# Ledger of designs, part 134: VH-VL binders against Large ribosomal subunit protein uL10m (mRpL10)

Target 1, 224 residues: Large ribosomal subunit protein uL10m (mRpL10), of Drosophila melanogaster (Fruit fly) (q9vpl3)
Amino acid sequence: RGKINIQRPKAPHYERARVVAVTQPKYPELPKAKSCFKTRAERTQQQQENPYNEIIAREVRNWLDHSRLVAFFHLSSITADDIFRVRVQLHKQNLHLKSYGSKIIEQAVKNTRYEAIVPLFHSNHCIVFSPDPEKTAALLRIVRRVPQMVLLGGIVEETMLSRNQLVAYAQMPGLHAVQAQLVQTLSQAPGHLIQQLQAHQNSFVQVLDVHAKNQMNEETPKST
Short names: E, the ipSAE of ESMFold2; O, the ipSAE of OpenDDE; V2, 0.75 times the mean of E and O plus 0.25 times the DockQ between their complexes.

## First folded at step 8 (VH-VL)

Design ba3 (from ba1 with heavy chain I50L D102E; framework fv_imvotamab_arm2; at its last look DockQ between E and O 0.22; V2 from the best seeds 0.00; counts 0 for: pae E 10.7 > 2, placed apart)
Fold by OpenDDE, look of step 8:
Structure ba3 (fold): chain C 224 residues (1-224), chain A 118 residues (1-118), chain B 112 residues (1-112)
Amino acid sequence: as target 1 above (224 residues)
Amino acid sequence: EVQLVQSGAEVKKPGESLKISCKGSGYSFTKYWIGWVRQMPGKGLEWMGLIYPSDSYTRYSPSFQGQVTISADKSITTAYLQWSSLKASDTAMYYCARHWGELSFDYWGQGTLVTVSS
Amino acid sequence: DIVMTQTPLSSPVTLGQPASISCRSSQSLVKSDGDTYLSWLQQRPGQPPRLLIYDISNRFSGVPDRFSGSGAGTDFTLKISRVEAEDVGVYYCMQATEYPWTFGGGTKVEIK
């Protein structure tokens, strides 16, 4: 019985090799980590079949109606993990990141004042909602660190803003601060105007007073 | 200021119908869900259902489905909870509350006490 | 239905001392969108409920900073750093992640 060379095992007979090759268990490829964000195709397919689309649409409307800050983002090749990280960061700032299918958005905003946002949803998108418009700066700060999130525009205080306008808005002092500044400016204006208007009158009175004093001094007879 | 004002206390007999109201003011009535919550005497809070006043879409708790009807009249910014036939077990405080996304019920009515006794 | 379990049922607290209330859900309250719709409500004697905390940890407007919420998944906590006399009442957790929405059984906070 030939010593089984453990170092160089004889190749199995061709037929055996074939059987072994065919009988090797094909392990299913581990499901690719499904992005927490379903692909557009998957979302679309699910939307067509989901009897709850209307409910979701109402949810979207609810968010839109209650949010004073809404920002729209395009998502470019972002991983679920990255999205999660961003979500956590946003959440800490009371910013709520949501993702909805385009059809749902369309349904949600149909015949509403938000209908204009529909064209923004042609690809993978997410929406950030906030009840606080003052969080715009915080939002932008967070998103700047996420290159996969591209700001498309937003809604602030029921006004649709472009990307640039939203950035500009974030740089502005809060509405209250601006209002306070305006009030302060307006409150100072009358005082300055009055001062300017009275300046000539006051100078004239001073001149007259000097003249009067000089005349009084001339009329005082030198008591010899 | 956001306010929800509910109708006054009701004393009814079993078998009678009842409709209580919740009037919203100080906000856009059509943009917020209105929910109804039951609180039996000395008990906790029970969610009954929701209505979206804009289109009157309504959701009920399974426990209250078919037992009550939730409705709204957006023209007068009022939500309603009604019974076709009251039972003694319906004796409770009923609250309406405004719902705002993650805020859940952010504003509440003062409650309507419903007493059903023979 | 998601069952919300609060502990303790009663929490006698000395004025100025901290209080802690736990709320456990029978299932995760994390929605598919990643949000958790958990809120805390306060009901003072003879009054309607009042929102204290929403989204686990966010204080509602006008709520004192002595109130704080924390937690994740199925376990949530409301903390009062220093209990005041006005804090007497029943506290409820509420989930709105799934229908039907459900409340905890309530925790009665009392002054010793």
Scores: ipSAE 0.016, ipTM 0.504, lowest interface PAE 8.1, mean pLDDT 83
Fold by ESMFold2, look of step 8:
Structure ba3 (fold): chain C 224 residues (1-224), chain A 118 residues (1-118), chain B 112 residues (1-112)
Amino acid sequence: as target 1 above (224 residues)
Amino acid sequence: EVQLVQSGAEVKKPGESLKISCKGSGYSFTKYWIGWVRQMPGKGLEWMGLIYPSDSYTRYSPSFQGQVTISADKSITTAYLQWSSLKASDTAMYYCARHWGELSFDYWGQGTLVTVSS
Amino acid sequence: DIVMTQTPLSSPVTLGQPASISCRSSQSLVKSDGDTYLSWLQQRPGQPPRLLIYDISNRFSGVPDRFSGSGAGTDFTLKISRVEAEDVGVYYCMQATEYPWTFGGGTKVEIK
């Protein structure tokens, strides 16, 4: 038996839940108190969520510490069945799809070099972790078939990479040592130097980066 | 080789204090949670709490809050479970166990038998 | 607290025959990230527990393929396809979805 009449009996809660479902995760919560004192249930839920956030934040730190590949995605509308299928496909490649609240991410990366990633988590998102940086190409092959997951950037071998840098990293043939050297070189190169070298063997990579960047900007509206 | 080695069996009287230990080796101690689990004689397993040794953040099961203290010394890769005043009802086997990611609990200590009687 | 209920409490099994252990949770174990934090542990006589299965169905390193896990939502099962003498012991399910973490009451597997 399913629940009946849930949509009708709680009109004020339905209106608030509708707004919450669009802008933040669905969560069962008590109605906002109209009294000047917090209820016992409100304190209990708030306290329980706070301890849960601490545990989850440390789990996120643990994933960051053990993952040589981390990829950040914007997640647009996707069915539960579709995201489940994607998660299963990623798991077969030792790629672990996760999603966390922005407060949890902020706490997990506090006082680390990764604090810059926090703004990426103000909107709907997901993260892929893996101990295997060579799985970057497999990751991108799988998510290419999932237009609802839009790559924002990542971390490879403790180096933050932009979307274009991560795509370029994934296209490089060869051994792990060659890929690690390329990541270090890309992180050090200035942008104008790359433009001056575009006539060389790197011109194809630069054209792909510009094309991908322009395509991303045209497809991603600015929030207001 | 990942190992969790616990301190030896203890025989105590009610009212005495006790601190038992769990030493981790073969892995990066500060990057993993350590949990404590109680098993009373002839009974099942009970989760007591967790500690993250990097910053000593602790969480307790409501059933054990205020009854024990969980701590860690990361410089010697050791977690602790301690009582300020033992009761006869504290007689049990106590295990430490390691947690990370989706693995709960992947490695276990050998256990420490605590016996409290007059 | 999420209550984990195991059945049966005792499972006497003839060598080479299958065994099946059920675990029911009082609430869904699926987290918002889509992972289910359900594990199965084995405790042989006189030994500490050891991890058999994590995330419902993933065998931990060194666990024989005769052990398998399945389930979804609130109903989970550990199966031993062909019970061997070394499989004697108590089996526990465990959830780590919600604080506090909780265990099932245990299922004793014995050779009859």
Scores: ipSAE 0.006, ipTM 0.513, lowest interface PAE 10.7, mean pLDDT 76
ESMFold2 (binder alone), look of step 8: mean pLDDT 93; pTM 0.954

Design da1 (from d1 with light chain S95Y; framework fv_anetumab; at its last look DockQ between E and O 0.20; V2 from the best seeds 0.00; counts 0 for: pae E 2.1 > 2, placed apart)
Fold by OpenDDE, look of step 8:
Structure da1 (fold): chain C 224 residues (1-224), chain A 119 residues (1-119), chain B 111 residues (1-111)
Amino acid sequence: as target 1 above (224 residues)
Amino acid sequence: QVELVQSGAEVKKPGESLKISCKGSGYSFTEYWIGWVRQAPGKGLEWMGIIDPSDSYTRYSPSFQGQVTISADKSISTAYLQWSSLKASDTAMYYCARQWDYSFPLDYWGQGTLVTVSS
Amino acid sequence: DIALTQPASVSGSPGQSITISCTGTSSDVGGFNYVSWYQQHPGKAPKLMIYDVSKRPSGVSNRFSGSKSGNTASLTISGLQAEDEADYYCSSYDYSSTWVVFGGGTKLTVL
């Protein structure tokens, strides 16, 4: 009876080896620390929480909180000189033209009453702030002369208004009475206003997407 | 009620000058702009330009820049479209329309003025 | 420059629903967000039917509706009536060129 070599056991028969291989307990891989495998995208997103962005976001919040008139504009291709000119005109009326990145706006309004404005900022945009809602007419008068600035909507006395509503508001002689009526009307259909504003934004996004797709298609050389 | 009333049909010869009018009523004339639209016979609509009657700010489409002059007299709530020298190709229906801004619709239209330029 | 393309003609029977398309081809993204639709009967001035893609002016029938998908705006007329026979034009502001653009127009025939 050959001495069973306990130090080098004979390899089990092929069939037994197969069974042993299949019956080996698969130990769950130790949970890879989520922190070590953050995708580049996640890292970039975390790194983008630049203290600087927070400061700017706070600035945006401060403007929103202290403004009784806020107007949102699409900004098409415009020269720096033209922007400066408009800025000066607005400033003379105590209107403040600002431009922020979409991400900054998102961060600024996150979990605030202003969150509904986020869809407005999918494209190039600018915001005009004023502490005085009576300046709405003055604002619109100035910006109408700037073809590169397209009114999207705004906030007056904490009420979101469509561009048409802003125009109507500006045309009303009695600010207080009109404000009350507007607030009442808007309070009755906040969902519709948001939807309308969102519709415009969605439209912009869609146009951008189409444009991007078209550009990509044009760049694909027809390999004839 | 908002209404735009245009001047009557014109029959002219090539080389003649012409000024047609559009009178607005039923709204504050200086609060809205007036756009002009051309429609050649059997053709589509062409935006020509726009005027702010409050200070006579004007803008033209490239195709009509230098070809026509848009003006307004806010004292009588009237906008004008004029040619210094008409061409046969200017034969068309011309509409004025109220427009608050560039991005806003033409919400009220005049009845149109037919301009016929023939030798 | 934005160009708006419409079908030359569309036809439908009374009571049917028809759709007219308006496709924007623009090098610039900004101009196709405020689409308007105008109805023009023969020998008459255009009438605004739809603005801001889907909004109806006062006095316009609820049979008229507007929508947009991508770079195509659509005018839908439900319950087609004989009186709907007209030319229809889409329009948009071109943000890059800073002027208003019209489509080529669509002749709607009610059969």
Scores: ipSAE 0.831, ipTM 0.919, lowest interface PAE 0.7, mean pLDDT 86
Fold by ESMFold2, look of step 8:
Structure da1 (fold): chain C 224 residues (1-224), chain A 119 residues (1-119), chain B 111 residues (1-111)
Amino acid sequence: as target 1 above (224 residues)
Amino acid sequence: QVELVQSGAEVKKPGESLKISCKGSGYSFTEYWIGWVRQAPGKGLEWMGIIDPSDSYTRYSPSFQGQVTISADKSISTAYLQWSSLKASDTAMYYCARQWDYSFPLDYWGQGTLVTVSS
Amino acid sequence: DIALTQPASVSGSPGQSITISCTGTSSDVGGFNYVSWYQQHPGKAPKLMIYDVSKRPSGVSNRFSGSKSGNTASLTISGLQAEDEADYYCSSYDYSSTWVVFGGGTKLTVL
């Protein structure tokens, strides 16, 4: 991939916008969240201040820009052999398992619509990227057999989904038309839902902060 | 309408074998797991393990590993719990329940199968 | 040897509000916002009342609410009614043991 990692407009193929959601609770009032898109010049300046982290942050941005499916997981203690087996199984389905430091994720998504995901990466985590949103069902079937990977949520067609919404998306009977309709509906009404998902995912900061503190305590000295 | 229907109550003697069933309807049976939960008389709920009916992948709680066998026949949308040799301590109510994965709730429950093991 | 701690019993009069606690560890209740609550009437199967800490399935009364602080989840029942008399169980996934765990159960008596 020789293209610069910048946010690009979505070019979806929309034919119909009828969707059945598993849950449709009334959302609370939206938080006061303001963000603006950084210009190319602003991103270049930030990247120059930390060249090593900027290179890795470009990789993350490239994955985000070219992935129609992104899923976030908490990762518990797992052997290197077991996680490698999971990575190989996922790779056969064009699903790419990655892990990055929270500082690098912060640099990659600063002043983008994905900034709300940064708190998820303060503790043990992994991310699965794929260009193929049709692989959501395959992803979830593989990972749910892995007790060390706990689904937190995801992004489908540039729309953030809760874990329940992601599972509902994967269960749609028609792979192509129904999945496109769900994402199109969410994209056509981005305000309340996107801001509510951002607030919901920010609420995971509490559980992840507690988990990170406990993991650090359990690893030092060496007893838990 | 999601429904889990379990086989009827069983009265057995120690050492006998037993296989009880849980039939799912109203949903795609292979898209969800079936979990088994034990409740001894007057006691609380214990998660025993799960099966993914799509390929019969199973996983057990340590307390039940090697004590029971969980299986499924997806062609008839049915999960099973079986003992090769019952003990008196196996006397309990056994529930099947539907679960997406380990961290998701047990959202639909069977009516339960009472297993009584006495000499 | 992993369990969630609930009080053995609680009681209240009709119309009152009561709260049932469920205390775990940082690897289960404290680790995720994935706590469930089940109601079980005598001789009946459990019924899911609350999931993901605070969400209600369709058909569950809004008198039932859930919350969590640190390692303790709470089920609150407002406007107690006689039919609320039942056993209540919390449940969570414990990432350290990698198993589903239940609380010991709480018998709610409506006086």
Scores: ipSAE 0.558, ipTM 0.819, lowest interface PAE 2.1, mean pLDDT 78
ESMFold2 (binder alone), look of step 8: mean pLDDT 91; pTM 0.936

Design da10 (from da3 with light chain N33D V100F; framework fv_anetumab; at its last look DockQ between E and O 0.16; V2 from the best seeds 0.00; counts 0 for: pae E 3.2 > 2, placed apart)
Fold by ESMFold2, look of step 8:
Structure da10 (fold): chain C 224 residues (1-224), chain A 119 residues (1-119), chain B 111 residues (1-111)
Amino acid sequence: as target 1 above (224 residues)
Amino acid sequence: QVELVQSGAEVKKPGESLKISCKGSGYSFTEYWIGWVRQAPGKGLEWMGIIDPSDSYTRYSPSFQGQVTISADKSISTAYLQWSSLKASDTAMYYCARQWDYSFPLDYWGQGTLVTVSS
Amino acid sequence: DIALTQPASVSGSPGQSITISCTGTSSDVGGFDYVSWYQQHPGKAPKLMIYDVSNRPSGVSNRFSGSKSGNTASLTISGLQAEDEADYYCSSYDYSSTWFVFGGGTKLTVL
């Protein structure tokens, strides 16, 4: 007999295994969570009858409570490879891509100041969370290259911002030093615009876009 | 004041090459993208494509893919639209405009560059 | 090609209110609140008048307003003036194709 040892198995590197585990999505099949192999009724019933709905809602609440930056996106059909690459790019910047059902989001924000965000989740969506609002610029530069992810708006330091306001926020010099002042100023938006946010699917984006219009115009010369 | 200044009008023959420019000022040039819009004589506006000047990431509409080249030189805050071989059908006004990304409005426009291609 | 439908022309008398329509689909005008309107005077570059359905940039007269119902966006000009005579274009992002698109344009004539 006399066989030869053709290879020497190497022990797995702990750091390599740790990186793979950390990049694993909270929903292991995130790209397939939006798959159409189930009917709308079956997805809705599965959510309502699933004993884990409250666990998932608690997870969302934890993300909201510990994230100083939350960004909302419309998500079009995207390949599993593309969404995975985006998820990895975001994770390197401490930005965490998630998607949840509208009912779960409603449960998570119940009796909070953020109940007004629920209409944003009537359509296909994803959310990016981060504990670090200084990562807003990095987030926007990564997502701008992903046409399937369309920015709807966000929350910075507990203040709701339109897509234009979020873009303006990301461009400000000394971002950390001015964050409290900017957030306080934006919170003085007109009251009737806030009421429309709760009644209309895209109203959250429109209310925030009104404020971003003012910020955009302040950064540019008047045409008058 | 945000301003986009384009190069002057051009009169060319079919088969000639051409490169027109768009220089941005009054804002951080690499913070915004530059879109290009064509308007044939007596016709409407057509979005051609967009470029991120920071690293030259470029995306073209399907109607213009392979027809033109969009480029930028961020060191001089300038974007370019280029043809290697002009056709008579390229006769049009060409505008550059500032855009955050694909879904945002074209908030500031250049004055336009008229390109005339005739035998 | 042109994906958003606008009337070819519209007319009105000074002082009237007029409305220009922009009809798309559920993947653009109906699906997002990202409709913009541009005014173009003869020989001039277009100017952004309305963005994100109803927002006005600084320096744009409050006589211009925007709205949307279903798959149709509307630009309304109140108190029509001679200087409003121009071409008007709507635009939107289309999430199905992931492209930016213009309407065909509407010539406004002030009688």
Scores: ipSAE 0.366, ipTM 0.724, lowest interface PAE 3.2, mean pLDDT 78
Fold by OpenDDE, look of step 8:
Structure da10 (fold): chain C 224 residues (1-224), chain A 119 residues (1-119), chain B 111 residues (1-111)
Amino acid sequence: as target 1 above (224 residues)
Amino acid sequence: QVELVQSGAEVKKPGESLKISCKGSGYSFTEYWIGWVRQAPGKGLEWMGIIDPSDSYTRYSPSFQGQVTISADKSISTAYLQWSSLKASDTAMYYCARQWDYSFPLDYWGQGTLVTVSS
Amino acid sequence: DIALTQPASVSGSPGQSITISCTGTSSDVGGFDYVSWYQQHPGKAPKLMIYDVSNRPSGVSNRFSGSKSGNTASLTISGLQAEDEADYYCSSYDYSSTWFVFGGGTKLTVL
């Protein structure tokens, strides 16, 4: 009776080895700790949660929430002196010129009704805020003289308007009548609104399109 | 209806001065700006400059800076383009057009004024 | 400074659809957002046909349409008619130079 070598067991017969190989329990790979596999992008995103950015984002939200007039501008290369001059002029009319980074804007408007404006901020931009929609004409009068500021569009009384619509709005004599007309126009010509938005950088077009779509979806009664 | 009416064709000699006009009607003249466009014979359109008639704010394209003067009289809804000393190279059709600002299109055009400068 | 480049000429037969391109070459990313198109018949003033890339003024035929892809804007004329024979100019505001600029123009011939 050959001594069973317990230290070096004879390799099982080929067939048995095959069966053993197939019947070996496949243990699920231990879940790789999520922390070790965070992509550089995810790490960068987490690192960018600078408490300071949150504060600024909150500020942006506050401006948006308390403004009845918001205008978006492309901002070309402008001197500090020139921008200061414009700021002073606007301030005299209770118009507030602000510039924020795209990331801050994204953070500020995330999961809000303003989320559609995010694509507008991929380039150099500035925003003018006002609590008074009647200041639209004053705003446009000032900014027309600033070649470095190009009107992209805006929000008046929670309605997103193209630059042409803003100009038209500013030219109307009565705020209430104009508002009503504007709303009616926007409601009746969604296609035209979309076309107007396409005139701007793809980002602006996208913002207006999303807004229009959202409005259309809200007005479509759920046919129960 | 918005309309821009320009002064008639001009035939001048080199060295002479010239002032042509563009009268706007059918809209608030001071709410829109007036742009001027040159078109040399057989050539394309050239944007020359723009004026805000409300206070006569003017801006010229680099190619026309110092070469012409744009002015306006808002009391009679008229914009002007003038030369102090014409050159043969100034021979062209000149158009005025309504423009809200620099970035807006020229939405209404005058009929054009032909300026011929010849010896 | 932005330069707008158009083909010198385009031709088509009646009933066809033709496209005129306008390519902006600017060193700066933001200079080609507001494109307009003008039609000019011989001896006549230009007429605005398209503004802000794709918008038609009142009274302009729906046969005219505008689009943009990248740095190229396009004017499309569908159902080409003899009356469409004209020069076509694109224009844009250059954000960098802060000037209004025209393309070189395209002569459209209807065969």
Scores: ipSAE 0.858, ipTM 0.933, lowest interface PAE 0.6, mean pLDDT 87
ESMFold2 (binder alone), look of step 8: mean pLDDT 92; pTM 0.944

